# VH-VL binders against q86iv5, part 34

Target 1, 237 residues: q86iv5
Amino acid sequence: LDSCSICVDFVGNSLNDLLNIILNSGVIGTCGDLCSAVPGGQIVDTVCDLLCDYVGVDEFIKLISDVDPDPIYICEKISVCKTNDNAAASLDLVQINPQNGTVGGTFTLSIAYTVTNTIATGQLAFNIIDPTGNAFGDAVLLVQQSPEQYTQQFQFQATPSEQESFPNGLYTVQALVCEGSCGSPHPNTYTLANGTTTFTISGADSSSMSGAGSFSGSSQSTQTGAASGSGSGFALF
Short names: E, the ipSAE of ESMFold2; O, the ipSAE of ESMFold2 at other seeds; V2, 0.75 times the mean of E and O plus 0.25 times the DockQ between their complexes.

## First folded at step 11 (VH-VL; framework fv_ciduvectamig_arm2)

Design n2 (at its last look DockQ between E and O 0.89; V2 from the best seeds 0.00; counts 0 for: pae E 4.5 > 2)
Fold by ESMFold2 at other seeds, look of step 11:
Structure n2 (fold): chain C 237 residues (1-237), chain A 122 residues (1-122), chain B 110 residues (1-110)
Amino acid sequence: as target 1 above (237 residues)
Amino acid sequence: QVQLQQSGPRLVRPSQTLSLTCAISGDSVSSTSAAWSWIRQSPSRGLEWLGRTYYRSKWYNDYAESVKSRITVNPDTSRNQFTLQLNSVTPEDTALYYCAREGRYFGAFDIWGQGTLVTVSS
Amino acid sequence: QSALTQPASVSGSPGQSITISCTGTSSDVGYYKYVSWYQQHPDKAPKVLLYYVTNRPSGVSSRFSGSKSGNTASLTISGLQAEDQADYHCSSYTRSSTFVFGGGTKLTVL
C-alpha cells in the first residue's frame, strides 16, 4: 500500500473518533496527545502521528473539524495524496446481472471505464436506488490511475435488513468516476463521468425478510493501474 | 479557583419540568477547554451522567440515551451559568443532582457543585 | 442499573492493598483510554482520584494507582488508611460521546 491509500484508510476509519476526541478534550497541544487516544493500537498510532506531525497538530485538527470532512480531501491537504484538476475519464459500461432477480438473490454490477488523463486521487462509486427512493452504495479508491481501460465488478446479495428491505419494483443504479470524493463540495473534486442502468426485483414479499446487503469488488486493468475498494454500504452522493 | 454553585427547587410534582441552574465562578461557560455536565445520584442507580453543553466553535450538546427525549442542557453566557431542564418527571427522577466541569483532566470531572436533592412527589 | 460493573463492597485492614474492578464493554472501557475514578466520602461530592486510566491529579497520594486490560479497569489502593473508607466510582467516556458510571464500591477499612 502507498502512503495516499494508507492516509485515506486511516482517516476514513478514524474520522469519527478523532472528531469525538477533539470535541471532548477541547485542548490538544501535541500530536501525541491526540493520536494516543485513537483506538487501534501501535499501527494506527504511528500513522496518526506521522500524518499529524507532517502538518502540525493545529492544522490537523482544523482539517478534521471541517463542516464536511472528507478523507480524500484531508489527505490531499496533508499532501500525501496528489490532485489533478485536469483528470479525465469516460464510463464505457454500467451493467447489472441479472436484470430481473429476486429478494435474496445475488446481483453483479460491472463497470468499465477509460481514463484519458490521470486520476490522481479519486473514486469509482455507485448508488442503488430502490423503488421507494432509499439508496445504498459503495466506492473504491483510485490512486494514480494512468490513461488506460479499467474494469471493476461488485456483488451484493439482496438480503433484507433494517437499512434496506429490498421491496419489489424498479431499481436504479448510478455510477460515477471522480477525481476526489464523488459528491464532495471540496476543491480539486470533479465528476469525470457518470452512467446509469436499472434492474427489477420480483417474487417473495421483502417485508418478511431480514438481513444485510454486502459488497465485493475487484480491480482489473488492461495496462498499468489499479483500484481499491472502501466497502461502504450507504449512499455516497 | 473554579467553583460551581447550584440553585433550583427541591420539590417537583410528577409530569412537571425539573429546572436547575449551575453558576460558574473562576471560569467561563464558553471556555473552549471545558465541558459542563449534569450528573445525578440515587441509592438505587448510583451516579448517572445526564448530559452536557460545551463550546468548541459553536455550542454542542450530548445527552444520555436514557433521558435524551426529555432533557435540555443550555448555557447562559450573560450570567455565566448553565441549566438543566428535565421534562415529564416521575418519582424515578428523585435524586441528588450535581453539576460538574470536565476540563483540567481529560475525560474526568474535576470540579463538582455542592449537589441539590430533588424529590419528585405529589 | 449502572452501565459499568463494580463490586458492591470491599474491605481491608490498615496497611493492606485492595483492588476495585470496573468492567464495561468494547464501546466504553475497552474503546478509549478515558477512564476515571472518584472517591466520595459521606455527604460530599465525588473527588477525582485518577483520570486517563493511570494519571493522578496533583495532591492525590501515590498509594492510588490504576490499570486497564481489555474491558476492565482497576483501581488499587496500597497502604490502606482509615481515611480511605469511602465510596469509589469508575467512569468511562464512550464511543457515543457520553459518559457512563459504575454502580460504586463501598470500601470499609477494618
Scores: ipSAE 0.345, ipTM 0.698, lowest interface PAE 3.5, mean pLDDT 87
Fold by ESMFold2, look of step 11:
Structure n2 (fold): chain C 237 residues (1-237), chain A 122 residues (1-122), chain B 110 residues (1-110)
Amino acid sequence: as target 1 above (237 residues)
Amino acid sequence: QVQLQQSGPRLVRPSQTLSLTCAISGDSVSSTSAAWSWIRQSPSRGLEWLGRTYYRSKWYNDYAESVKSRITVNPDTSRNQFTLQLNSVTPEDTALYYCAREGRYFGAFDIWGQGTLVTVSS
Amino acid sequence: QSALTQPASVSGSPGQSITISCTGTSSDVGYYKYVSWYQQHPDKAPKVLLYYVTNRPSGVSSRFSGSKSGNTASLTISGLQAEDQADYHCSSYTRSSTFVFGGGTKLTVL
C-alpha cells in the first residue's frame, strides 16, 4: 500500500517493457505515450503516469535506460523511496532445516536480524549455491524498518528441473541484509550484515530420485516487528 | 521524401555469404526516430522479418531467432546506407529481399525498398 | 510456418464487408498494441494500411478498420471495391524486440 513499495513493484515488473517501448518508439514526447503502451491495466498505467509525470518524461527515460538499472535506486532517485546512509543491522540467525535432506524435499530457511539504525529502503536476501556453483535465491523488500529484532522464513522444494537439477552434495546458503539493493554498486547502497550456513542433499529411495522436471524454487516469508516488506527475486553471488 | 534503393548480387552459391545494401535518401541512417530492417518474402513462408539496426544514443541490433547465428545488419553513416550479411546460405534462403524503415508509425514499416530477388543455387 | 495465423484466402462481392483475422500468442499480438497491417498488390512492395491496431496513415480510406481482442487482431474492409483485391499481411512487434508476420491472406473481389 505505501508509495515506496508500489514504485519498486511497478519498476521491477515493468522495466523490460519500458525499455522495449522506449527503443521501439524512438523519441517519446509525453508520459502518456510511454505509459499507455505498458501492459497490465489501468492501475499500472496510473502508477506509470504518476511516477513519470513527477520526474518528467526525459528524466524517467534516462533512469530506466541506465546501465545496470535497479528498481530501488530508480525509486530513490525520484524521491518515492527514502535512503539512510547510516542504516545498520546484524544477522542473529541463519538456519536451514533439515540440514540433511533429500531431492524433492522441502527446506525452510530461517533468518533473524536486528536493525540498529533504520533501514529506509533495503532488502533481506539469500542465495543458495549448489555443489557445482549454480545459484538461486530470493529477496524481500524492507521499507522504513525501525530498530528492532525481525524474523523471516523462506521455503523451497528441491524438485529437479532443467534450470536446477539439485545434485547430491554440500549446499551453501548466503544471507544478506542491505540498505538499497543487495550487491548493487549504486549510491546509498550498503551491505549491513551477512551470514552463511550449509545443508546437504543426498538421494532418498533410488526410484524417487528420477527427475520430475517441475519448478520448485518458490519461497514464502513471515515477518515479525513493525512495518511490512515485499519480495523481489534474484540470485546473489 | 524518403526513399530506399537496394543493390547487391541476384545469384549466390550455397554455403557463401549473401550481401545486400540499402541506400537511404531523404533521411539519415542515424535518425533517432527510425529503425532500419531487412524483410524477405517467399511463396512458402510469406513475409519474414530478419533483423534491424538503429541508433538510440548508441547502436542497437535485433535479429530474428531463425537467422540469429548467421545474420549481421550494419549501418554505414558515411554512405548513409545499411547492409545485410547472411552467412552460410542454402537454397531455402532464396527469396525476394526488402529493406524497410520503421519510421513515423509505431511498430510499422512505412517505407520499403524496391525488392531484390536473390536465388541461392549452384 | 509463419508465426501469426491468417486465413489463406477470403472473398467478397463489391459493396460487402469482410474481416481478416490474425492470431498470435501472448508474447506478440496479445502483448503490446504494436500490430500493423499491409496491403500488397502483385509485383509491388507492401504498403502500410493500419498501425497501432486501429490507426490509419494519411491517405488510407476509412473503409479499412482494425481491432484486437486477446491474441487475435482483425482487419475489416467495408464497401469492397475492385482495387481492394490484393494480399494482406499482419505484423506484430514482440516482447523480445522482434517482428513477426502472418502468412498472408489473398483477398478476391468477386
Scores: ipSAE 0.229, ipTM 0.642, lowest interface PAE 4.5, mean pLDDT 86
ESMFold2 (binder alone), look of step 11: mean pLDDT 93; pTM 0.955

Design n3 (at its last look DockQ between E and O 0.82; V2 from the best seeds 0.00; counts 0 for: pae E 4.5 > 2)
Fold by ESMFold2, look of step 11:
Formats: structure tokens, sequence, C-alpha cells
Structure n3 (fold): chain C 237 residues (1-237), chain A 122 residues (1-122), chain B 110 residues (1-110)
């Protein structure tokens, strides 16, 4: 696993804790004071110290405390993740099956995209917008994606939960391929391609609720080279 | 040397609002190195943290779930003090009330006021 | 009752060591390293004894030491002295940006 992915994973998983520590402790004078408080054990503390020491504690706190904190941008500013302002891609397919399903059913979202100029550090992201405007989704990190065709599949069950009841009606799927974090206003960030599709759900029992569904993803390529990933916290919500 | 001086009534009737004031000397209520808390103590519940106010680029408040619907903690920068308002009190709010500073680097209450015993009774 | 569990009382003889436990959850004692201990003599405000699990403020005797394992923090007082007779409270900062206290432990020096 590469240093860029390690950085993005650390920042993404620790951002809330870092903010909470910063607010509770006031002015923090050293990276050690900040990083030793982060839960996750000595390896997490070591990654924190290395990243924080590289830019200095004041800049690290500033990056984390930004009104729109962005793990990819933070790792780019630290120079652990690379950027490509000329990255380019297109979306070949955004398809969901079945297009007409039921509550409790399983849906498979298939996304195919072609990179035409390397994505240095970016995302493949999607949102699913229910008939009432509530959205859910996910994103996967793309690191050094060479020019090639890629596929990614996501699967979810429409099991009602506190977060999403899966009401009857029309759902909209939005997919994005980005250099940088999708939707971010930060420098070196670009939406390279976008696409949409729709599906419908019929038949629901709104008086019963169960736990939230899960996503899983895979990636396949029709050329040499393949991409695979797991990610969270980068979806557009 | 930082000191906290409390003031406020010692008797409050049920359904009324309990208001206490904590005056700060030797530090500023707007210090980014501190947070300002109210803590109460009773035989049945021991020490109970109620809430705080603090400045970090803007003003923040955090409140204990047990009182969140009834509590307000406000800074007063012109008088260098902070206040507790606890609405709709009942006899169960009878306690010894402390104000306290959470100093930076401690994550702990390093300076305490003298305490104010408040009785809620008809 | 209290969010953190402490024994109601402990006792020891002068010169002995005593340990007071403070048990919480993975959302408080087990989450951050912001665990603190307070000594309170009768009719006085609490006084911070330890912070950040193990650290002593200036003026606090080295006879007081602390540790944490999992969801349980411990205060150890070595070389018990008569003036150590007091109430002892633990506190933890939580994942939700709040503080919780233990129910307190009355230490009796026999």
Amino acid sequence: as target 1 above (237 residues)
Amino acid sequence: QVQLQQSGPRLVRPSQTLSLTCAISGDSVSSTNAAWSWIRQSPSRGLEWLGRTYYRSKWYNDYAESVKSRITVNPDTSRNQFTLQLNSVTPEDTALYYCAREGYKYGAFDIWGQGTLVTVSS
Amino acid sequence: QSALTQPASVSGSPGQSITISCTGTSSDVGYYKYVSWYQQHPDKAPKVLLYYVTNRPSGVSSRFSGSKSGNTASLTISGLQAEDQADYHCSSYTRSSTFVFGGGTKLTVL
C-alpha cells in the first residue's frame, strides 16, 4: 500500500478525532501533544507525527480545521499525494440493475470510465438520491490511474433503516470521476466526467425499519492494468 | 494567578431559572488556552459536568445530555465572566455548583471557584 | 448513577499503597487519553491530582501515580499519609466533547 493511500486513509479516519482534540486542548504546541491523543494505537500515532512534523503543527491544525477539510487536499499539501492539472477521463457507462426493483431487493451499480490522461490522486464517487431528496453513496480513491478503461461495481440492498427508508418512487444516481476530491473547491481539483441514471422502487412497508445497507465494490479492466479499491467519507452528501 | 469568584442566589423556587455568575481574574474568558465549565455536586450524583463555553476562532458550547434542553452557558467578554442559566429547576437540581477552568495541555479542571450551594425548594 | 464506576470506599494504613479504579466505556475512558483525577477534602473544592492519565501538576506529590488499560483507569497512592484521607474523583473527556465523572471514592487512612 502506497504512502498516498496511507495518508488519505489516516486523515479520513482521524479527522473528527483531530478536530475534537484541537477544540478541547486549545492551542497545541507540538505534534506530539496532538498525535499522542489520537486513538488507534502506536502506528496511527506514528503516521500522525510524521505528517504533522513535515508541515509543522500550526499548518497541520490549519489544514484540518478548514471549513471544508479534505483528506486528499491535505495529503497533496503535505506532498505525499501527487496532482495532475491535466488529468482527463470520460464516463462510458453508469448503469443500475434492476432498473425496476423492490424494497429489500439487491441493486448493482456498474460504472465504466476511460482515463485519457493520468489521474494522479482522485475519486470515483456516486450519490443515490431518493424521491424525497435524501442522498447516500460512496467513493473510492484513485491513485496514479494510467490511461486505460476501468470498471467498478457497487452493490447494495434496499433494506429500510434510520438513514434511508427506501420510499417508492424514482431514484437518481449521480456518478463523478475527479482529480482531487469530488466537489471540493481546493486547488488542483477537477471534475473530469459525470453521468447519471435512474431506477425505481415499488412496494414498501414504511411501518417497519431495519439496519442500514452496506456497499461493496470491485474494479475490472478490459485492458492491461486494473483498479480496485475501498473507500468512504468522500461521497457527495 | 488565575482566580474564579462565583456569585448568585442560594435559594430558587421550582420552575424558575437558576442563574449563576463566575468572574475571572488573571485570565480572559476569550482565551484560546482555556474553556469555562459549570460542574455541580450532590450526594446522590456526585460530581456532574453540566456544560462549557470557549473561544476557538468562534464561540462554542458543549452541554451534558442530562440538562441539554434547559441549560445555557454564556461568556461576557466586557465583564470577563461567564454565566450559567438552568431553566425549569426542580428539587433534584439542589446541589453545590462550581465554575471551573479547563486549562490547555491538561484536558482537566485545574482552577475551581469556591462553590455556591443552591437549594431548590418551595 | 455516575457515568464512571469507582469503588465507594477504600482504606489503608499509613505507609501502605492503595489503588482506586475508574471504569468507563470505549467512548470515554477507553477512547482518548484525557483522564484526570481530583482530590477533595471535606468542605473544599476538588483539586486536580493527575491529568492525561499519568501527569502531575507542579506541587502534587510523586506518591500519586496513574495508569490506564482498556476502559479502566487507576490511581495509586503510595506511602499513605493521614492528609490523604479525602474523596477521590475520576473524570474522562468523551468522544462527544463532554466530560463525565465517577461517583467518587472515600479513602480512609486507618
Scores: ipSAE 0.245, ipTM 0.641, lowest interface PAE 4.5, mean pLDDT 86
Fold by ESMFold2 at other seeds, look of step 11:
Structure n3 (fold): chain C 237 residues (1-237), chain A 122 residues (1-122), chain B 110 residues (1-110)
Amino acid sequence: as target 1 above (237 residues)
Amino acid sequence: QVQLQQSGPRLVRPSQTLSLTCAISGDSVSSTNAAWSWIRQSPSRGLEWLGRTYYRSKWYNDYAESVKSRITVNPDTSRNQFTLQLNSVTPEDTALYYCAREGYKYGAFDIWGQGTLVTVSS
Amino acid sequence: QSALTQPASVSGSPGQSITISCTGTSSDVGYYKYVSWYQQHPDKAPKVLLYYVTNRPSGVSSRFSGSKSGNTASLTISGLQAEDQADYHCSSYTRSSTFVFGGGTKLTVL
């Protein structure tokens, strides 16, 4: 509901289309010329126009064209998202349940973390490394996370797909809390804490192609409200 | 008045490289307002876009998936031209080849060359 | 096989209106508004009639109009004239940064 989250969501979903439109069209004179071409409906067009008009069409195009695919960094450069070079946090718990499961089973990843200096714009991210070294994961956006203790849960079903076959063996879970985009080389980006755990998949044949699982998340704070956001796609680091 | 003038061989043997040139007058190959494409036409396939080159602070290329492994489109700023190279041709590459400008304001092919009929046979 | 589907032929009498369809997918005609139409007379290069679905370049008659709904674009020619007898092609820019063309439609003016 805040302008930073709206910006990051828009840029993350529309960056490829923006680049494609800019490169195909060459010179674009107004935000309307750029934003009317972006697919996704009236809400997307409105958000595009608002962000573009905020910095001016020439600066908006420059930021989209000259910056790596990093929605958080882009939104920081247009000054819709804040940075804190002194952000601080620790990971209190990284736990997966069940620790021993089967292909097709459901796993719940629980992460507890404590913020000790505000995370202005950052991520809670995880990476799951299968026995063959293939990795998949997700991240949620953290905006203005005040000093407090937070919890977040992620759930996935180990259904074999094009992206991940879920072979039998030992899996490693890696979790990070970051200011900025986790793993990004950009300025104002810091890994604040990291943690690991493991789990095992055994038993069933994991070679079948049946589709990819989706991630669903919930969060709960023991002191104040829960961290907001929903993750989609994969974050590798 | 922008014009495109094509040149190149009309007969090519199988497995060789097809090379065509498109000379530009009235515009620049390095214009940031345009992109420069090759399109071919055959009775069995109709019009088929092959690829393009364009300048937007640096040079870019996009190629059709069907020919991506064997096509190259290059600008030549000193002669104000752009070229098509299509490797390992077969008789299926026999077609009428056009160069075309993708116009900035149109998002479409607004200027076309005269066409070059290329036959691939032994 | 062309990427976009057009009828192979259409016909009409002088003074009539005709419509040529161009059907693609959500990755091309249904994605951006970069849809264009070309007229091609025998032994000549194509000539752009419409771009951005509805826009006419200078010098193109107002008898040519365009529309798009979902994955289908349409070219309408009103007040048919003998010189409209030609091949008509549609094109779309795709979300993969490529262009695709329809198979073409031969218009016969009876």
Scores: ipSAE 0.339, ipTM 0.693, lowest interface PAE 3.4, mean pLDDT 87
ESMFold2 (binder alone), look of step 11: mean pLDDT 92; pTM 0.952

Design n4 (at its last look DockQ between E and O 0.64; V2 from the best seeds 0.00; counts 0 for: pae O 8.8 > 2)
Fold by ESMFold2, look of step 11:
Structure n4 (fold): chain C 237 residues (1-237), chain A 122 residues (1-122), chain B 110 residues (1-110)
Amino acid sequence: as target 1 above (237 residues)
Amino acid sequence: QVQLQQSGPRLVRPSQTLSLTCAISGDSVSSTSAAWSWIRQSPSRGLEWLGRTYYRSKWYNDYAESVKSRITVNPDTSRNQFTLQLNSVTPEDTALYYCAREDYKYGAFDIWGQGTLVTVSS
Amino acid sequence: QSALTQPASVSGSPGQSITISCTGTSSDVGYYKYVSWYQQHPDKAPKVLLYYVTNRPSGVSSRFSGSKSGNTASLTISGLQAEDQADYHCSSYTRSSTFVFGGGTKLTVL
């Protein structure tokens, strides 16, 4: 992994712990005071120290304590992630299969997009909106994604849970390609392309009271270029 | 149960490369919960950590500053082992060499090899 | 010279408690909580006694305890026994993503 991906991954995974440490501590005098308390082991603490020391402990705390903390934005502000205000892309395909499925069934979301000006640090994101207006989704981090055609697939199983019951009806899929975090008001952030599709669920088995759908992804390229897949928790917009 | 078995020559001439191997059983060299270290011991320096290799989506290395310019620690996934190469050795590199498993979450060397006494002399 | 300072030797009688100190800097012992202690009998590899300052691996007697204050960590052995006669080493993870060891302490049980 490159420095930008490491930063975004660290901040995204450690944000809640960092916020709790900051809120429960009095004066934090050094990066070591802050970072040694972060759980996850030596590698996590080392990444924390490197990022914190780069901007200084007071600035690091301010960036993490922002009212709208955003891992991509934080990593851009500390200059570990680059920005491109001229990034450009289009969505070629947003497709869900099957278009008519059942509760408990498996759905595959396929997204194809073309980058026409490099995405420096951004996201490929999607939301799925159920018939009652409840939304869930995911995103993939895009770092220095050069002009090329890309594909990404996601799968989920419509297993009812406390978070999403998967009611019968029409579901809307929204997909976005962004520079910066999709939906964020922060500087250097742009929605480059968007697309939608729909699918339906029928059936009414709600006997399960636990478990949530999981997302997994794979990346493919149709021309010279490279991509990889990883789920991100920054899909809501 | 994890075990580490060391092998390699016990005599190396000055200016040559010291090469040692540590075979792993009961764990994988690519385990994401471990890191794999080399540590040496001599009467003049006591225990001295030399370096490590570990896998987290790709391979990483960290090396002690004192040997950083001369050391390489490499994994071998096909043989489930890792190696030490120390270039341009001098008599000051004479020591008892250990490989060790590091539990990276707690920073402790919980499994040690049997040790290999390496003498650097002409 | 070792990066961490330990006394060269300590001694005690059976049943007593002894403490071995390990002093480093704000870049190692004083920075993270990754301090560990190792027991080494003659002609044997070191064996971990404590990690994360205070934690004991399974199978290590509760007679071994640890603490840290500032740049100094301490190993305490209570109820000293003849088999405790050995060398004791402290180790710390550093800000530079390396490990350092103390010079070792030879414990003699009288």
Scores: ipSAE 0.014, ipTM 0.504, lowest interface PAE 7.2, mean pLDDT 85
Fold by ESMFold2 at other seeds, look of step 11:
Structure n4 (fold): chain C 237 residues (1-237), chain A 122 residues (1-122), chain B 110 residues (1-110)
Amino acid sequence: as target 1 above (237 residues)
Amino acid sequence: QVQLQQSGPRLVRPSQTLSLTCAISGDSVSSTSAAWSWIRQSPSRGLEWLGRTYYRSKWYNDYAESVKSRITVNPDTSRNQFTLQLNSVTPEDTALYYCAREDYKYGAFDIWGQGTLVTVSS
Amino acid sequence: QSALTQPASVSGSPGQSITISCTGTSSDVGYYKYVSWYQQHPDKAPKVLLYYVTNRPSGVSSRFSGSKSGNTASLTISGLQAEDQADYHCSSYTRSSTFVFGGGTKLTVL
């Protein structure tokens, strides 16, 4: 509901549309000219308009057109999201269950972390690296996370897809707590803590999966304890 | 196709609550392509948009400034309808009340109810 | 008073063209393209004629056209016919996530 989360969600969902409008339009004279073209309906247009007017249309276009655009960074540059260069945190637990599972099974990743200096706008993120080096992950947005202990759970199903086949073998889980977008090179961005664990997928299959139809994998983020924020697939580090 | 059927009292006393219902057939009140509005018409003010409700992952409302302290528009998914409640009415609230479907993408009211003439007696 | 300004009445002869104006502000008509026009015959609900300034719903005659410049939108009816005699209302979505209507224009076909 807060302005920072609204901004990050808007930019993350609308960046490609905004870039295409900017690149294919001649002259954009007002925020209304730009924002009326963004798909998603009147709520999206209103959010676009408010953010654009806050910065001014010329600066807004410049930020969206940045060579290395980043939703959190953009929202920090327009001062809707705050930064803290002194943010600090540690990871207390990175645990995955089951540690030995099968294709199609559900895995729960539990992360506990302690904030020791406020995370103004950042991420709790994870990356799962399969035996071949392919990675997938997710993140939740952290806004004004005061010094306390937090717990977050993520669940995913090991359902094969074009993006991840879930081969048998050893998987590595990386978890990060960041100020700013995890892995981003932008100013005011820091990896505050990291941790790892592993799990194994083993067992059979059908062994005749070559050339068959495609499947899609998914992950979901859940909140436990005092941790809060919204999850998205806008970060993979 | 899509139809809106209005119901509710035609006479309301001052200071009471005006309550109107709009039943939807051929569409869903939770449709993500629509929003559901109340609009009234009087000789002195013409058409006046009052407020709307719509569903986009959760329920939202928007209300006209002139009535926002007194108005509530509620969806009812189980009966596929939406309602208007206007509190503390005065004779100035006497009007022909319409419910309307908005095509949410284009901001146009493409389906209208039959209208309900509501008189607030002084 | 209505939030958008329309002439109270206009008239025209069959076969002629007439234009109805709708003037708002930079926060409504002058900002977004969510401008629509409605035709209303006596004792009937309004019927949408145009949306998004220029677009016609299916079943609306091509004799109805729309435009917008600055804070003013216009509805033009060409080839005026007797059945065009009605009230015409403009509407605009606003920067405050609300809608506003014009006061309406009574068209008389002579």
Scores: ipSAE 0.007, ipTM 0.507, lowest interface PAE 8.8, mean pLDDT 85
ESMFold2 (binder alone), look of step 11: mean pLDDT 93; pTM 0.955

